# Ledger of designs, part 10: VHH binders against F-box/LRR-repeat protein At2g29910

Target 1, 352 residues: F-box/LRR-repeat protein At2g29910, of Arabidopsis thaliana (Mouse-ear cress) (q1pey8)
Amino acid sequence: MGSRDLISSLPDEILGKVLSLLPTKRAASTAVLSKRWNNLPALVDKLDINDAIGGPGGFPEFIDKTLALLTNSTTIKRTSLNNEFQYGESQVNTWIRSFLERGCLQLYLNAQSLYTIDTEFFTSNTLVELTITGGFSPDGLLPPGGVFFPKLKTLSLVLMTFVDSDMYELFISGCPLLEEFLLRNDEIEIPPVWNALVSSPSIKRLTIVHHFPNYREAHDGCWFRTPNLVYLDYSSYVPDWYEVDLGSLVEARLDLRSWERLRDEKAGGYGDCDSVYDDEEYPDDPILGDVTNLVTGLSNIKTLHLSPDSLEVFYFCCKSMPVFHNLLTLSFESAKKEAGQCCHFSSISLLT
Below, E stands for the ipSAE of ESMFold2; O stands for the ipSAE of OpenDDE; V2 stands for 0.75 times the mean of E and O plus 0.25 times the DockQ between their complexes.

## First folded at step 1 (VHH)

Design y08 (framework vhh_8emy_2)
Fold by ESMFold2-Fast, scan of step 1:
Structure y08 (fold): chain B 352 residues (1-352), chain A 124 residues (1-124)
Amino acid sequence: as target 1 above (352 residues)
Amino acid sequence: QVQLQESGGGLVQPGSSLRLSCAASGFTFSTYAMHWVRQAPGKGPEWVSSIYGSGGSTNYATSVKGRFSISRDNPSKTLYLQMNSLRPEDSAVYYCARESYTFGWDSRGYFDYRGQGTQVTVSS
């Protein structure tokens, strides 16, 4: 026995507010049920697409129908695309193009499968916040005009893989107003090609998580050329050197880990198991890396948060300790808790 | 117009030494950090060494640390790379590069300007 559809009797203004609070799938279904609903998608300022709760069946058709219901004048302020299942690459790129053509201000892309993203999407005159998580890659190609996000203030690259090591830096250079940058590379089995360079006059908040315990070559050196940086959250194995310009830095959270001496499985390294006293070719230092330039660059800091491992790094890998004239707060936190806190940014909170 | 011109490359035996020079013009040399970058055939560019504008700070890639020394003469606007104990793996075109704190889209990696390069070949 059916019930009366009370929703259809509501004024358009109230219906628009109701639709803006519904999950995108339900909002689109509601729009189909009434002629009055055909114009109401124009009031939806968030498009949240997630196949994890509905399964893959009919999901592409649902997205295509939803986008077809939106008029050319519909402005979508926030778009979230979360793909748990594999879809056609050209279809996914068509969806992303539709979001950008509608003047999207905030875009969140997440996939469990690999997609080659169309490089034309690395230009947008409207994006203010962009998050790209694992699965989306340009396959090393850049658009002919390069990366250009003139209004972008927040950029998050999570588990991303580029073919060319300088693409990270070219991406940042295309974002002249960038204030917040997150780079996270801790769950990829093979380290991405990244030169460990962050160079920006505009970045004020920087979070880097780069952990590859079996790949010392992924932590060979590091550059922070961020003269206006106010807050640094940095988690990594210690490289052999740092070059830093952190003159404006007020607060840092550091989770730094030292390397252990690489042990040869054979005594003496000569293939002679009886040569137990011949270790001349083995390094004398049990811990590798040098944080002296980083620590010196922190000398004006007011607040410093260190993991237990970071204190060990400061002890073994710092040749000379500066005087911290302005240090007011020194805190000591567990590495696991600090790593969990570093991934919470305003852009991620607004999209989820 | 910014110009960087390298010289001093050549063919040498393993274990030999070479000194590279880079003549800079068209900018206030002493205010920019300078770098040496090398590129072997079929490989991407590899950063070798850097020096702060005042000459007070130097850095080296692990592959050359202890063998190479970077220096500069700001009055003559010249950058140097002293290469000792050369190995076949050091064979590359060596480029002088000016550091950018920010670089535009046309930049390729760490540097806003690079020279034409000087070839170093280490072979027996």
Scores: ipSAE 0.000, ipTM 0.093, lowest interface PAE 22.6, mean pLDDT 69

Design y09 (framework vhh_8emy_2)
Fold by ESMFold2-Fast, scan of step 1:
Structure y09 (fold): chain B 352 residues (1-352), chain A 125 residues (1-125)
Amino acid sequence: as target 1 above (352 residues)
Amino acid sequence: QVQLQESGGGLVQPGSSLRLSCAASGFTFSSYEMHWVRQAPGKGPEWVSSISRSGGSTNYATSVKGRFSISRDNPSKTLYLQMNSLRPEDSAVYYCAKTPYGDYLWSGRSDFDYRGQGTQVTVSS
């Protein structure tokens, strides 16, 4: 080989590429073995931080050391932070601040533990893609003016907490170039009462997943004011009403669920109240909600994917069913990780 | 147009290796969990493997664990499946598919948005 340290024999441009592809713990170890790395190119293509490989021992020290070895002028194009173990919240926020200060274009955050993200991090002039999953969340509040991501094209949020009752407005209004938005919010104890107001001229692909069994009040109403939306993936319990502008919609996946009538069940800690179950104020139908406007808004769709529960919602919660003149593909999704059943139609009338 | 294009299949002997590729276009590849699914003649589709948005988490069907390795390159928008120690029962058309749920998929729930045209793998003695 001629050299005992093959890595340090490489040209600086190649060293920069090699460093950008290594997990951070290995990259830090490599960098400290050569002072020549202080003169690496100003651009790091990818920084991948994952504590699942190597455990928590010394992990914060290696991250701090790696970031200290990079100059403030070093730009990190892509950053991925995956935390399986719990670290100090201030320390984790310091790492995120370092990534953002270095002008990253793509940021992926994933944690098994709860971490509050400082509200200042919901502003960036450089981010094009942002993914926040698992335990990462804002400190219960977004900035008063909402987020500010003027270049963001993709925003994916898989959250264990709600940030605010107006979170859709706060996330979307600050992202004028946003083309893809994913929000999943489930498995939380008490969601706030809210309306899903999705209003955007730029969004082309929308995914919304909400599963709050026993919390009907969390599903008051829903607006889809997305005239350029091409693809909709929507999973929710049925709200009381919809208002939609889905004129460009080509494909939808729907997993809609009906509310069950509470009968002989404990209500808000008061136990069963016989007089409440048998009066004229209690609904006559066992199912609440109205999807008529949503379904009518889908009448020009070409591809429709339905969960089995969605058909029950269409039957009980839709006052009038349109004819789907442009429908080419109707499929039913499977509960298994397998392709669903597919049918092709030139038109269809459900419930007939 | 959302498109997925598989390649890399072929006819091989038992014990051989193949590397499948899936080129994705028309959507933001890095925002979706990706899957490999296979279908043998006369049988239903069988889920083979999945990979999270970042590539940090992978899952495999019991029948392929230890033999197959899924990976992705988000900059090139390409999904890969490295298949080692191939067996006759691995013979199938292999499809790549995307889901809307990223790294977190509901237990027992399967959602596939699009799948490609497939690539044929035949393992024959």
Scores: ipSAE 0.000, ipTM 0.158, lowest interface PAE 14.1, mean pLDDT 68

Design y10 (framework vhh_8emy_2)
Fold by ESMFold2-Fast, scan of step 1:
Structure y10 (fold): chain B 352 residues (1-352), chain A 126 residues (1-126)
Amino acid sequence: as target 1 above (352 residues)
Amino acid sequence: QVQLQESGGGLVQPGSSLRLSCAASGFTFSSYSMHWVRQAPGKGPEWVSSISGSGGSTNYATSVKGRFSISRDNPSKTLYLQMNSLRPEDSAVYYCARHTYIEYGSSGYRVEFDYRGQGTQVTVSS
C-alpha cells in the first residue's frame, strides 16, 4: 500500500549536494528541501536520472521541475538516464532534448522499456560520448539530413536495432572524429538486420559482440574497413568469410566460436571406434565458417589475447596461418586462472 | 531500503546444475527489471543475465547463453537463475542486482551496481 515519497525518488548526487547545504536537523525535512529548489541548479554538473530508486511515483514531475529551474545557459556535462519503468515517449524525448540544448558532452541512455528515440537527436554539435541501449530505438528512418555528430569520439550501441541494416553505416559515417566504437548484437531469437560492416577511417578502438548461435544467416560475412584501428575486441560465431583492412592494428582480443553443429562434428569422433579420425582433419566435412582473412589481416599484431574457443576456430576454420613476426605477447584466457597466462615471443607461427 | 538476498550456491562438479534464488524486498518487485552479476576472486563483476519486470523478455551474456535460464516469480518477489552444464569458469560469487551499468572489456561484460546482497558462492571443481 505505501505511496512513494517524492524526495526518495531524487537522484542521490543531487540530494546529497542539497543536503550538504542544510543544517543537520533540517536535512531530512521535505519543507526545508523545497525551500532550497532555487539553489539546485548551482549543484548540477552531472545529472544521473534513475527511476529504479523509489519507482516512478512523482519522479518524472520532479525531473521536469528540476530541468525548468536550470537556465538555458546552464551546461550539463554528463547525463545518465536509466529507465526501469515506461514513461510517455514525448516526455522522455523532452528530457533528452533538454540535456542536448544545454550543451551535454556525455549522454548515457539505458532502458528496459521500449522507447522510440526522436531521430532529430541524431544531430548534436556538443556530444563527445554517446551510449544507447536496447530500450531506445528509432521507429522509423534516420533524419533526411543524415546523422551528424562532428565532435563525437565514443559511441556505444547495446542491443539497439534499426529498421534497415544501412542505418548502422549511415550512423558511423555521420561521426567523422569517432575513435571508439562498441556494438553489441545479442538478443534472444531476434537477430538485428546488421550487415556486419564497420567502415571508418577514424576508429582506433573497436569492440564487437555478435552472437546468434541458432541463426547461421546472421553470420554470413564480416567487414572491418578500419585502417587506423589500434585495438580490436571481437566476440562472434565465425562467418563464411572476412574482408579486413587492419593495417594499424597493435592489439586484439578474440572470442570466436565454431557453430554448435561444426563444434560437435569437428571436436567429436576422438575415441570413436566405429568412425576413426585420429587427426583433427576430417575429409570432406562441410566447413561452416572461414577465419583465414581475419587471421591474415592481424599478422603484424604485437599483442593477441585468445579465448579457448578461438583456438578451436583457428584450427578448424583457418586454411593458412601467417607468421606473426611482430608478436610480443600471446595470452590465453581462462576463467579458472585469475590472471591469463602471458608469453612473450619475438616471432611465432600458430597452428600451421 | 532496497534489500536483496541471494541463496542456492554450493560446490558442484563440472556438468552439474544449480538453481540460484534472490529474495527481494523494499520495492515494487514486478515493476523493475532484475539482473544476475558474478564476480570471480580478483576480477571485476561480470554481467550474466537480465529479465524484464513482467518476465516476458530475457537476455544473457555470451559466455552462459544456452546453459543458463533466468526467471522470476513476482507474487513471491523472487528472482531465479537456473544454471546447467556448469564449467569451472562459472566459479564465482553470484549477485542479484537492480541497478546496473553494462561495460565491455578484455574480460567480456562488466557491470557496476549499488543495490546488491552479500552474494552466493558457486564453486565448480572436481
Scores: ipSAE 0.000, ipTM 0.111, lowest interface PAE 18.9, mean pLDDT 68

## First folded at step 2 (VHH; from l04 with N58Y; framework vhh_lunsekimig_d3)

Design l04y (at its last look DockQ between E and O 0.01; V2 from the best seeds 0.00; counts 0 for: pae E 15.3 > 2, unsure alone 58.4 < 65, grease 26.5 > 24.2, SAP .705 > .668, placed apart)
Fold by ESMFold2, look of step 2:
Order: sequence, then structure tokens, then C-alpha cells
Structure l04y (fold): chain B 352 residues (1-352), chain A 123 residues (1-123)
Amino acid sequence: as target 1 above (352 residues)
Amino acid sequence: EVQLVESGGGVVQPGGSLRLSCAASGSIFSIYALYWYRQAAGIERELIASITSGGSTYYVDSVKGRFTISRDNSENTMYLQMNSLRAEDTGLYYCAKARGYSGYDWRGYFDYWGQGTLVTVSS
């Protein structure tokens, strides 16, 4: 016996908590060192496949062994997978399928612009929170019927490379109890043509960051068919039109940008010294955008937060302004100051 | 149901011009971005141009400066003006709503495609 087995003498509940604090690779190695520890990986609440230790080889075998050790009826509450090391697509999909079949509650996937997720078995009756960063499928498609996550409450799609806007609708339609949706697409080199259609009776909180400053074509129109939405955090260059159903909306945070700033940046930003551009040199890029229907849809909110750029949008891109009968709080969010200074935020509360 | 019908294809000499039309039935035309695709012999269908509901346009590099996409929402019609045609422009031209998926045809499952109009550039 001796000091080497001192940790093994602890109660199983304490050992499970200790293993939950370790990287998964080390937790599985510990179980191999002792026969008593063979069942301990089944007590781990979190599985983090994001270990950067080690060069090529070895790590996939540890993950496969860890999953094999979880053969009892035990759920893994949280799983994180980062494919930064460019593991094979087949291997990654085997792991994802295993997580979904084992009753995972929270799943974080970072595909890093790889189209690695196999949609054939992308469903779960237990998943409550899903975050996907990067690519989704080799061809940017969902199955014709979409995906199915009947318990999902929170969905975050970051830098997602779907082929068209219908794939977002298909994804959301597969999440009938979805309450919170985050969509962030601002670093995709070749943007999809997207109408920004979000349609869901269940979404309560919506966060959208849709920034393609060099691709006016990616900002055609926007539909918010979200009648039960209570919170909107929306950052985008202004599309040509909006159609919204926001009757339940209580609070909105807007960071809207006009194309006039982007057009001016095109004329001067890329050729600082020798660039001589005027409107004739960019005849295909008119000043566009109309937020009238969005602003009208906000007329009953109680709290409105506006970025500095949103005031310009209201002035140039809004044909009429509603009366905000129910406003209690109107906040103006200062831009981050130049280096070396703290950002200050100011709020103005208005009595209706 | 919505139908998309292409017309205006034909045989032209290199350097010639053609104007393709895509007529649509129904009201969905004005809401969505619209697309022209090209399928040359032996390759998969590829996006060549798109136009937003507000009139903003996108072109792949191989046609930029030679092709012009436009739309008339009051007539439910999209156009592709093709100038300075080359032999490499030969192919079947399709109009579509909301696909953008390289190499696949989803006609009849999710969105609408036209039947295609043939453009042949040869002497």
C-alpha cells in the first residue's frame, strides 16, 4: 500500500468531485491506475475534449477509452469539443454521436470553419443547451427534415456557414421549446445570401450579430416572426426592409449601422495615401436601408438601449417615428473610448 | 404553387449578347433574394449572380463586368443581361429562390427552381 494509494482511499463521492476538477485526459488515466477507479469516470459531470497537451496520436485513443468507460447508465451533463487539432472528421462525428446518445445536457462544439458535423444523427431528447462555433456540415446543409432537439432551451450559432437562410429556419423549427437564440455571423469570408428570417413562437430572448461590412448583399431584409419575444439584442448593418411581430417585446438593445459610413470607408479606408474615389467610382453601392418597420414594432417597449450609430440610422433610415407610450428607460451606450480610457455608459430614464 | 420560368436562351457567337428572363408566379418574389445559376456540361450547377430584394447585386469573378442582374418586382421578373459572351459561358442557366448550395438541386423539396434555358456560345 502506501502513499501512492492515498487518494484511492477517499470515498467515491469525493473522488468524483476531484476528478470533475481535472482535465478529462488525466481523469481517465487515473482510473487505469487502480481497479477501484475503473467506475470513477462515470461520476464525471463534465467532459472537456479541448486538451492541447501532446502532439499527434494518443489523444483520440484516450477519448475512445474514456467513452467506453462510461458504459453504465450515467449522463454527462456538459461536453465541450474543440477540433483545433484537426482530428479526422469521422472521429469527431463518432464522438458527437456518442455525446448525444448518452443524454448530454450541454454541448459546446468548435469546428473552426470545418464542415465536420454529421447531420444524420444530430438529434437529442435530452440536450438543453447547444453552442456551435464554425462549420456545421461538409455541404452547409441540414437533412431535408432538419434536426430535432425537443428539450433545447438555448441555441448559439457562431460563425455558422449554412448554404442559405432556409437552414436556419429548419434548425429553429427542430427546437420547439427554444427560449434563447444567439446568432453571430461577422467573420465569414463569403457570406450567404440571407434574409435574416427568425420565426419561432417560443423564443423569449434573441441576440443577433450580423456584420458583413464589405457585402451589402448580405443585408437584404429581416423578418422577426417572434410574437413572444421579450428581449432583443440586435446588431447589424441596416437591411432594405423589416417585417416584425414583436408585440410582447419589453426590452431592446440596438446597435444599428448605416451603409453611408461603410461607403465612406470604402472610398478612403483601403487606399489611404493615393486613393481618389467618389460616388461615380462606386455606382453599384447606393445608400440603402429602412428601419421604419423595426422601430414601429418597438413602440410598446419599456426599455431601449441605443448605440451611438443607431441614432444616425434613426435619422437617415427611418421614415416615421412612433410614439413610445410605455418607455421607462432610454439608454445611450457610449462607444469604447480610444486606448487608455474606460468606457462610460449613460442612461436616461423617461417618465411616460 | 409558385413556378419559375426561364427564357431568352439561344445560340450566339463569341462576343455576343443575350438577355435572360425569369418569370415567377405568386407573391414570394418580392421578399426574397433571387439567384442565377449556370450548369456547364460535366460540372455541377454553380451560382453566378444574385440580387437582394432591395436591388443589391453579387457576381462571381468570372462574370463580373460582363453580366448584369436586375429585377422588376412589379412584373415578378428577374433578368440577366449577358454581354461579351465567351465559349466558357455555354451552359444551362437556372433561376432560383434561396438555394446557394453548390452542386445540388433541391427543386421540389424546399424551394423553387426554373426548368433552365440553354445558352450556347459557339461559331
Scores: ipSAE 0.000, ipTM 0.172, lowest interface PAE 15.3, mean pLDDT 67
Fold by OpenDDE, look of step 2:
Order: structure tokens, then C-alpha cells, then sequence
Structure l04y (fold): chain B 352 residues (1-352), chain A 123 residues (1-123)
């Protein structure tokens, strides 16, 4: 009973969809099966390029061939590039450019190596979602008109480093329709270039994770110029100051951390015991940071979630607590990972 | 351990309606934002709607005006009312709870995922 090749009997459109479920390398490998399959890549709506599959050998050639095959294809809606291995910067930029030129709606970029992205060509009129997870540094000239992504609604930057803060600002401003912005700077020793400014009238949802306990300078200040922001998820060590426009904020989750007293390990020099430690009460190194302006900016919020650390920060780093006239829900996260028991503290205690 | 269980999927004709449910185990439901994702065949999982603990909602443009996300904290359940369903809405729908980003995988942003419920819109 000859194993009926049921797959070959499927319409090209269906086969294209099936191929879209496969990593691009695997999908491309199917082209060897028959002449019919040679045209199927044109029907793929997803390009998933990952060099972890099959190793680096022949990877550039593979991408180039794939791109060549798809030159006339306008069906690719989503593109992902994951580079575990190191390639030429020019090659990577060429690939990125090619992806953007094809009119994808979603782009995901990840690299283990560092690549400069040529900003002049880092533009698309169709891109709606962009995720960049490390390894990329936008640098160069601006795209025409200073607009990077005119239709971008969702931007996620994870461990992105910019050449300078100006480029970062230009990048954000070059996304005039940006509604959701995620910025995550953690799990790396050296902070990326970020000036702690979020300025956009279009952003409605903002998630920030900025944790560099060994770099106080990475936490000098924070600007939220987001007048239409509705939701804020903010995790950071406490900066020295805030400047905020949060007039539309409805809900916030805060995970603010105080600076651990850097034990001057340097004072441990075993020098001569005889120095009469004049009890000069080293003024309790004031808990560094000031959240007063942030808290004031939150005064009209309806829902507030605070981490345990945030509560401490509010206590020690807020000079004056405003009245929360619109606060309906105040919740505290439990330190115990296991007991998701959010103690709903009734809004009453902050209103008093 | 928080478990998310999706239900309500099925086969529906174009223009039809479905209501999906996501039941969450544990006491942490009320304090976290919840998300609906969907994954169509050959397409990566996409965010379609979210609701914060405070009730603020987000919709992707393709579902705006057709889908409504809601939550009942007393029942630890999130809902997705889907009206005017289209063929392009076909896919596996996932409920997710957000946590901090894990690694470089965008999917790692979510701590908990359901198993998904299949929605098929076919004439």
C-alpha cells in the first residue's frame, strides 16, 4: 500500500502555510524535494532565520539565497533574525535592510555579538512591531525626514545600546505612532547608553526595567514626558530626581529599589587601629534618591502596585506624600515568590 | 504555581462570535496584567489584547472594535469576547500572565502560559 504522499496533494497555499511553521532553513531544505517546492518559499509569510540551527557554516549563503528567492515576495509579514554566531557587520546590515525593504509588519532581531545598525537605512513604512534584543547599536545618519518607523506601534528594546543619548531620543521620536514601549536594561554588567528619558505623546503603555546596582551613574535621573501614558510598569534603582508628566496615568506597577550602602570595601585597609574613630556619627548616608516628583506625578492614579522595596523607597525617599484622590486600588507584592498573596491594602491609608 | 487554563474555543462561521475564558489558579490574579495571544498557522504568536489589574485594556488594531477583553477578579477569570470573527482570526489562543523579561526571548516576558484553545473560523 504505497504511502500516499498526502503532503504533495495539498494546495500551494496550504503548503506555504505549513512551510511558514518551519524554521526557514528547514523550509528551504524542502525545495530539494521537488521543483514544485522551489516556488513555495514565495508563499511563506514568516521568515525565521536562526543560525543556531545548523551552525554558522553556510549561514550567510543561506540567507542570501533565501532573500534572493524572496525578492518578489510581498507575503512575508514577520521576520526574525537570531544570530548566535559572529558575522560581518555589513552583512548583518544588509540582511536587516533586506528584511525592512520587503515590507514586513513585525521584525525581531537578536544577536550575541555586537553590531552597529546603520540608522540611515533602518527604516520601514510598514513595520508595526519591532523587537531588538541585544547585540545591536543604532548609529549613523538619520533616515529621510528623521522618521524611522512611521507606523510602528510596539517597540521592545532589550539591552540595546545607542551610540549616544541623542540617537536614542531620535529613534523614539522617529516613531510617531508608538503606543507601547518596552525598555529592558538588566542582566548585563555594563549599562547601555540610555539617558532615562521617555518622551512621547503617543506612548500609552510603558514598561521599563533598568537595574544596574553597580552603576549609580546609570540612575542619575529619570524623565517621563508621556502625557498620554495610561499604564506604567517601572522597575529601577532610585534615581536622584524625577521629572514627570503623567497626567493621563491610570495604573502603575512600581518596583523601585534603594541603593545598598556600598560598603566602602576600600575602608577595610587594616590601617593602624589607633585612629580614634571620632564617633562622628557618619550621618546615616541618606538613602540616596528622591521619588517625590514621581509620587506627586502619580497623585491622580487609580491603581497602584508597589513592590516591597518600592514601599521602602516611598517611605525613605519621598519628602512629601501627596493625596491620592483617585486611588481605588493599592496593592503590595509579597516578597515571597510563592505566596502571590497581594495584600490589598485599602486605599485608605494613603489617603490619610 | 500559577496555572492558566483557556477554554471556549471551537469552530465558528465567519461573522460568528466566541467567548474565550482563561481561568487562573492562585491568589495573584488580581494584581497582574493578563494577555491574550494567538498563533495562527505559520505565524508567530502575537499579542492581541491585554488587560491590566486596574482594568485598562489594549487591543491590537486587527481586533479592535471586534474583541473585548475583560476580567473578573472574584472568579480569577479573564475573558475574550470575540465578535465578527474572520478567517484570519483562526489560531490557537493563549492566555498569559506577564512577568519580567527572561532572557532574550520575547516569549520569556511571560511567566505563565496556558495550553491554548483553538479557534477555527471557517465557512
Amino acid sequence: as target 1 above (352 residues)
Amino acid sequence: EVQLVESGGGVVQPGGSLRLSCAASGSIFSIYALYWYRQAAGIERELIASITSGGSTYYVDSVKGRFTISRDNSENTMYLQMNSLRAEDTGLYYCAKARGYSGYDWRGYFDYWGQGTLVTVSS
Scores: ipSAE 0.006, ipTM 0.184, lowest interface PAE 13.6, mean pLDDT 82
ESMFold2 (binder alone), look of step 2: mean pLDDT 74; pTM 0.745

## First folded at step 4 (VHH)

Design y11 (from y05 with N59Y; framework vhh_8emy_2; at its last look DockQ between E and O 0.01; V2 from the best seeds 0.00; counts 0 for: pae E 6.8 > 2, placed apart)
Fold by OpenDDE, look of step 4:
Structure y11 (fold): chain B 352 residues (1-352), chain A 125 residues (1-125)
Amino acid sequence: as target 1 above (352 residues)
Amino acid sequence: QVQLQESGGGLVQPGSSLRLSCAASGFTFDDYAMHWVRQAPGKGPEWVSSISGSGGYTYYATSVKGRFSISRDNPSKTLYLQMNSLRPEDSAVYYCAKGSLEEWIRHFQSGYDYRGQGTQVTVSS
């Protein structure tokens, strides 16, 4: 009883969807196995290109062949490029350009190696979502018209570095319809170039993760110029100052971390009262950061989620008592049970 | 009812300046960010500039940055756009919009009336 190839009996549209669930290399391999599948690549709506699958050998040729096969395909909506191995910068840019020229809606770029992206060609009139992770660095001239992505709604930058802050600002301003912005700078030793400025009238949801405990200079100040921001997820060490326009903010999740010096002052207090240490003007207490302006900017928030560290920061780094006029929900994140730290819940009297 | 009325457009030569005005009524003007958007013939709407409710923050499209200046007078409920060094590519109908940028986009797409009638700017030699 011959094993009825039940899969081959499915409509082409369904098979195309199935193939779209596979890595492109696997999909391509499958397409070669049967005449039934030869035309199915044209029905694929997703390109998932990953050199980790099968190794670097023949990867460029594979991409080129794949792109050639799909030259007339208008069905590709999502493209992902994951480069674990090192390739020529020009070659990588060529691939990216090809993806953009095809009119994809979603683009995901990940690389372990460092590549400069030529910004002159880094543009799309169709792209709605862009995720860049890893070693990409935009540099060069502006695209024609001075806009990168006129229809982009979601931008995610993970461990991405810019050549300078101007390019970063141009990148954001080059997305006039940007609604969701995620910036994640963590798990690396050296901070990327970022001026801690988010300035956009279109952003509604903002996620920032900026953690460099060994680089205070990476936490000098922070600007939130986002008048239409509705949701903020913000995780960072406390900078020295904030400048914020958060007039539309409804909900925030804050994970603010204090610098190490806050921990040492609480341990020393029980020693013997008697040492008349002379009023030597202890140099101005190193500014541990100031969240006063941030807190003031949050005064109209309805929902607030705070980490345990954020509570501490509010207590030590705020010059005035936080006032929330419209707060409906306050929640606290549970401290991961690291064993020994007595969470001194200092009662932040949040005057509702 | 929210009303926005644009004015100040016209025919000008390249390199010239224009000042657009938008008179707002029917809402608390200083509570809302205001925007300028433009639409050229055969093109979709393009964001030009935004200003926060207080006027403390201004935003510009890259295409107009350094040439255009957005301002507002909250007591008179008027939004302004100073346009300097005008170029032919600046030719469009200019609209003022209230609220979030998303709102004006939605309105532009759906034909909902939260935009003014617009003012025509033509830059031609």
Scores: ipSAE 0.113, ipTM 0.586, lowest interface PAE 2.9, mean pLDDT 84
Fold by ESMFold2, look of step 4:
Structure y11 (fold): chain B 352 residues (1-352), chain A 125 residues (1-125)
Amino acid sequence: as target 1 above (352 residues)
Amino acid sequence: QVQLQESGGGLVQPGSSLRLSCAASGFTFDDYAMHWVRQAPGKGPEWVSSISGSGGYTYYATSVKGRFSISRDNPSKTLYLQMNSLRPEDSAVYYCAKGSLEEWIRHFQSGYDYRGQGTQVTVSS
């Protein structure tokens, strides 16, 4: 009794914040224990739905009851769905539609299975941030006008194991105000079906991690049709072709990786990582990967961060190096290390 | 309780075709994606193919794309894998998996997975 009574003595604003930090099942159950708490679910601005906490057999009903309690007067700002237990896609789609209908601003979906999404109804006029971990397959129906999220600013697709190749462009084209796009397919053993195309007039920040060393065909080409892009964080094994529209780009962070066969041939005992003589020592045509068009597209940036592996790529996979007349900062970055160490940087300012 | 029973494996010559089946029970079959996963001796599990609950969307590992075809018959609660142009490197025990592939693989490695016995496919050299 004691801890519940002490918590109930807090000011309403503080108690609402405490409830927003709890999984929603716990927050709703605590409100049933107190009259003051019965009003406070309407103040919850975060809805975390995690089936690991929901308990067996009753989790869907708990979600429905919780949403019914919150519908009366609550503006839900953030919704998270983590589906670690194997619920069917009809139930998952019902939950997603319910979250979107309540006008949430942020939606996090953990869909570590292949789900068919009712894409005709996968829309919201209020959503600002969407994160999807896992795979979705569209059902082929679009929302009215082909617009999913007219106000979305941030889209993150993380650890996507199975995605229809059109899904990436489906969401991007349906988000006309999108400013940030993140795609991370690192540490996944199963390659995605992403077609390596990002096309958007609105994206200003782009983060791409695309690492499939055993799937050369997953890196055939890369297209950035992003004329207003300001920041690029790009980590990938190099494809054979780039086509880029990066005229507004100011800052780039590159973690480019050459293919194992090429690197082994050049780096026998050790390589000259500080030398870039790509036009004199460049192997003949069965060279895997060509980063030239990407590097040329970056020629006007002010800040460039390079991983150590990117220098090897410039040496082996770049036919010519442009002059970076606007470059003010050039740094070399290492991978994050254990506690007590920071990534080592070097910074060189070049004035034009 | 989820129950999966694979069948249809055997010993075949290179270039042959073979059809695997997986009988499923204990869940609403058409509401879940299904997968084929294979394991060769001395190797970890390798994803082969996936199909959506409705059967409308299919995905294949690059190593089998164009040669293998996944399908399902939701009324009979049966998953299929048609394997054409078989190669010696396709030799493995083949398992069907329900739902989250990443969760299935984690449970497979721990020995507490919901897998069936699998079906052995051997392509002679």
Scores: ipSAE 0.086, ipTM 0.550, lowest interface PAE 6.8, mean pLDDT 71
ESMFold2 (binder alone), look of step 4: mean pLDDT 83; pTM 0.846

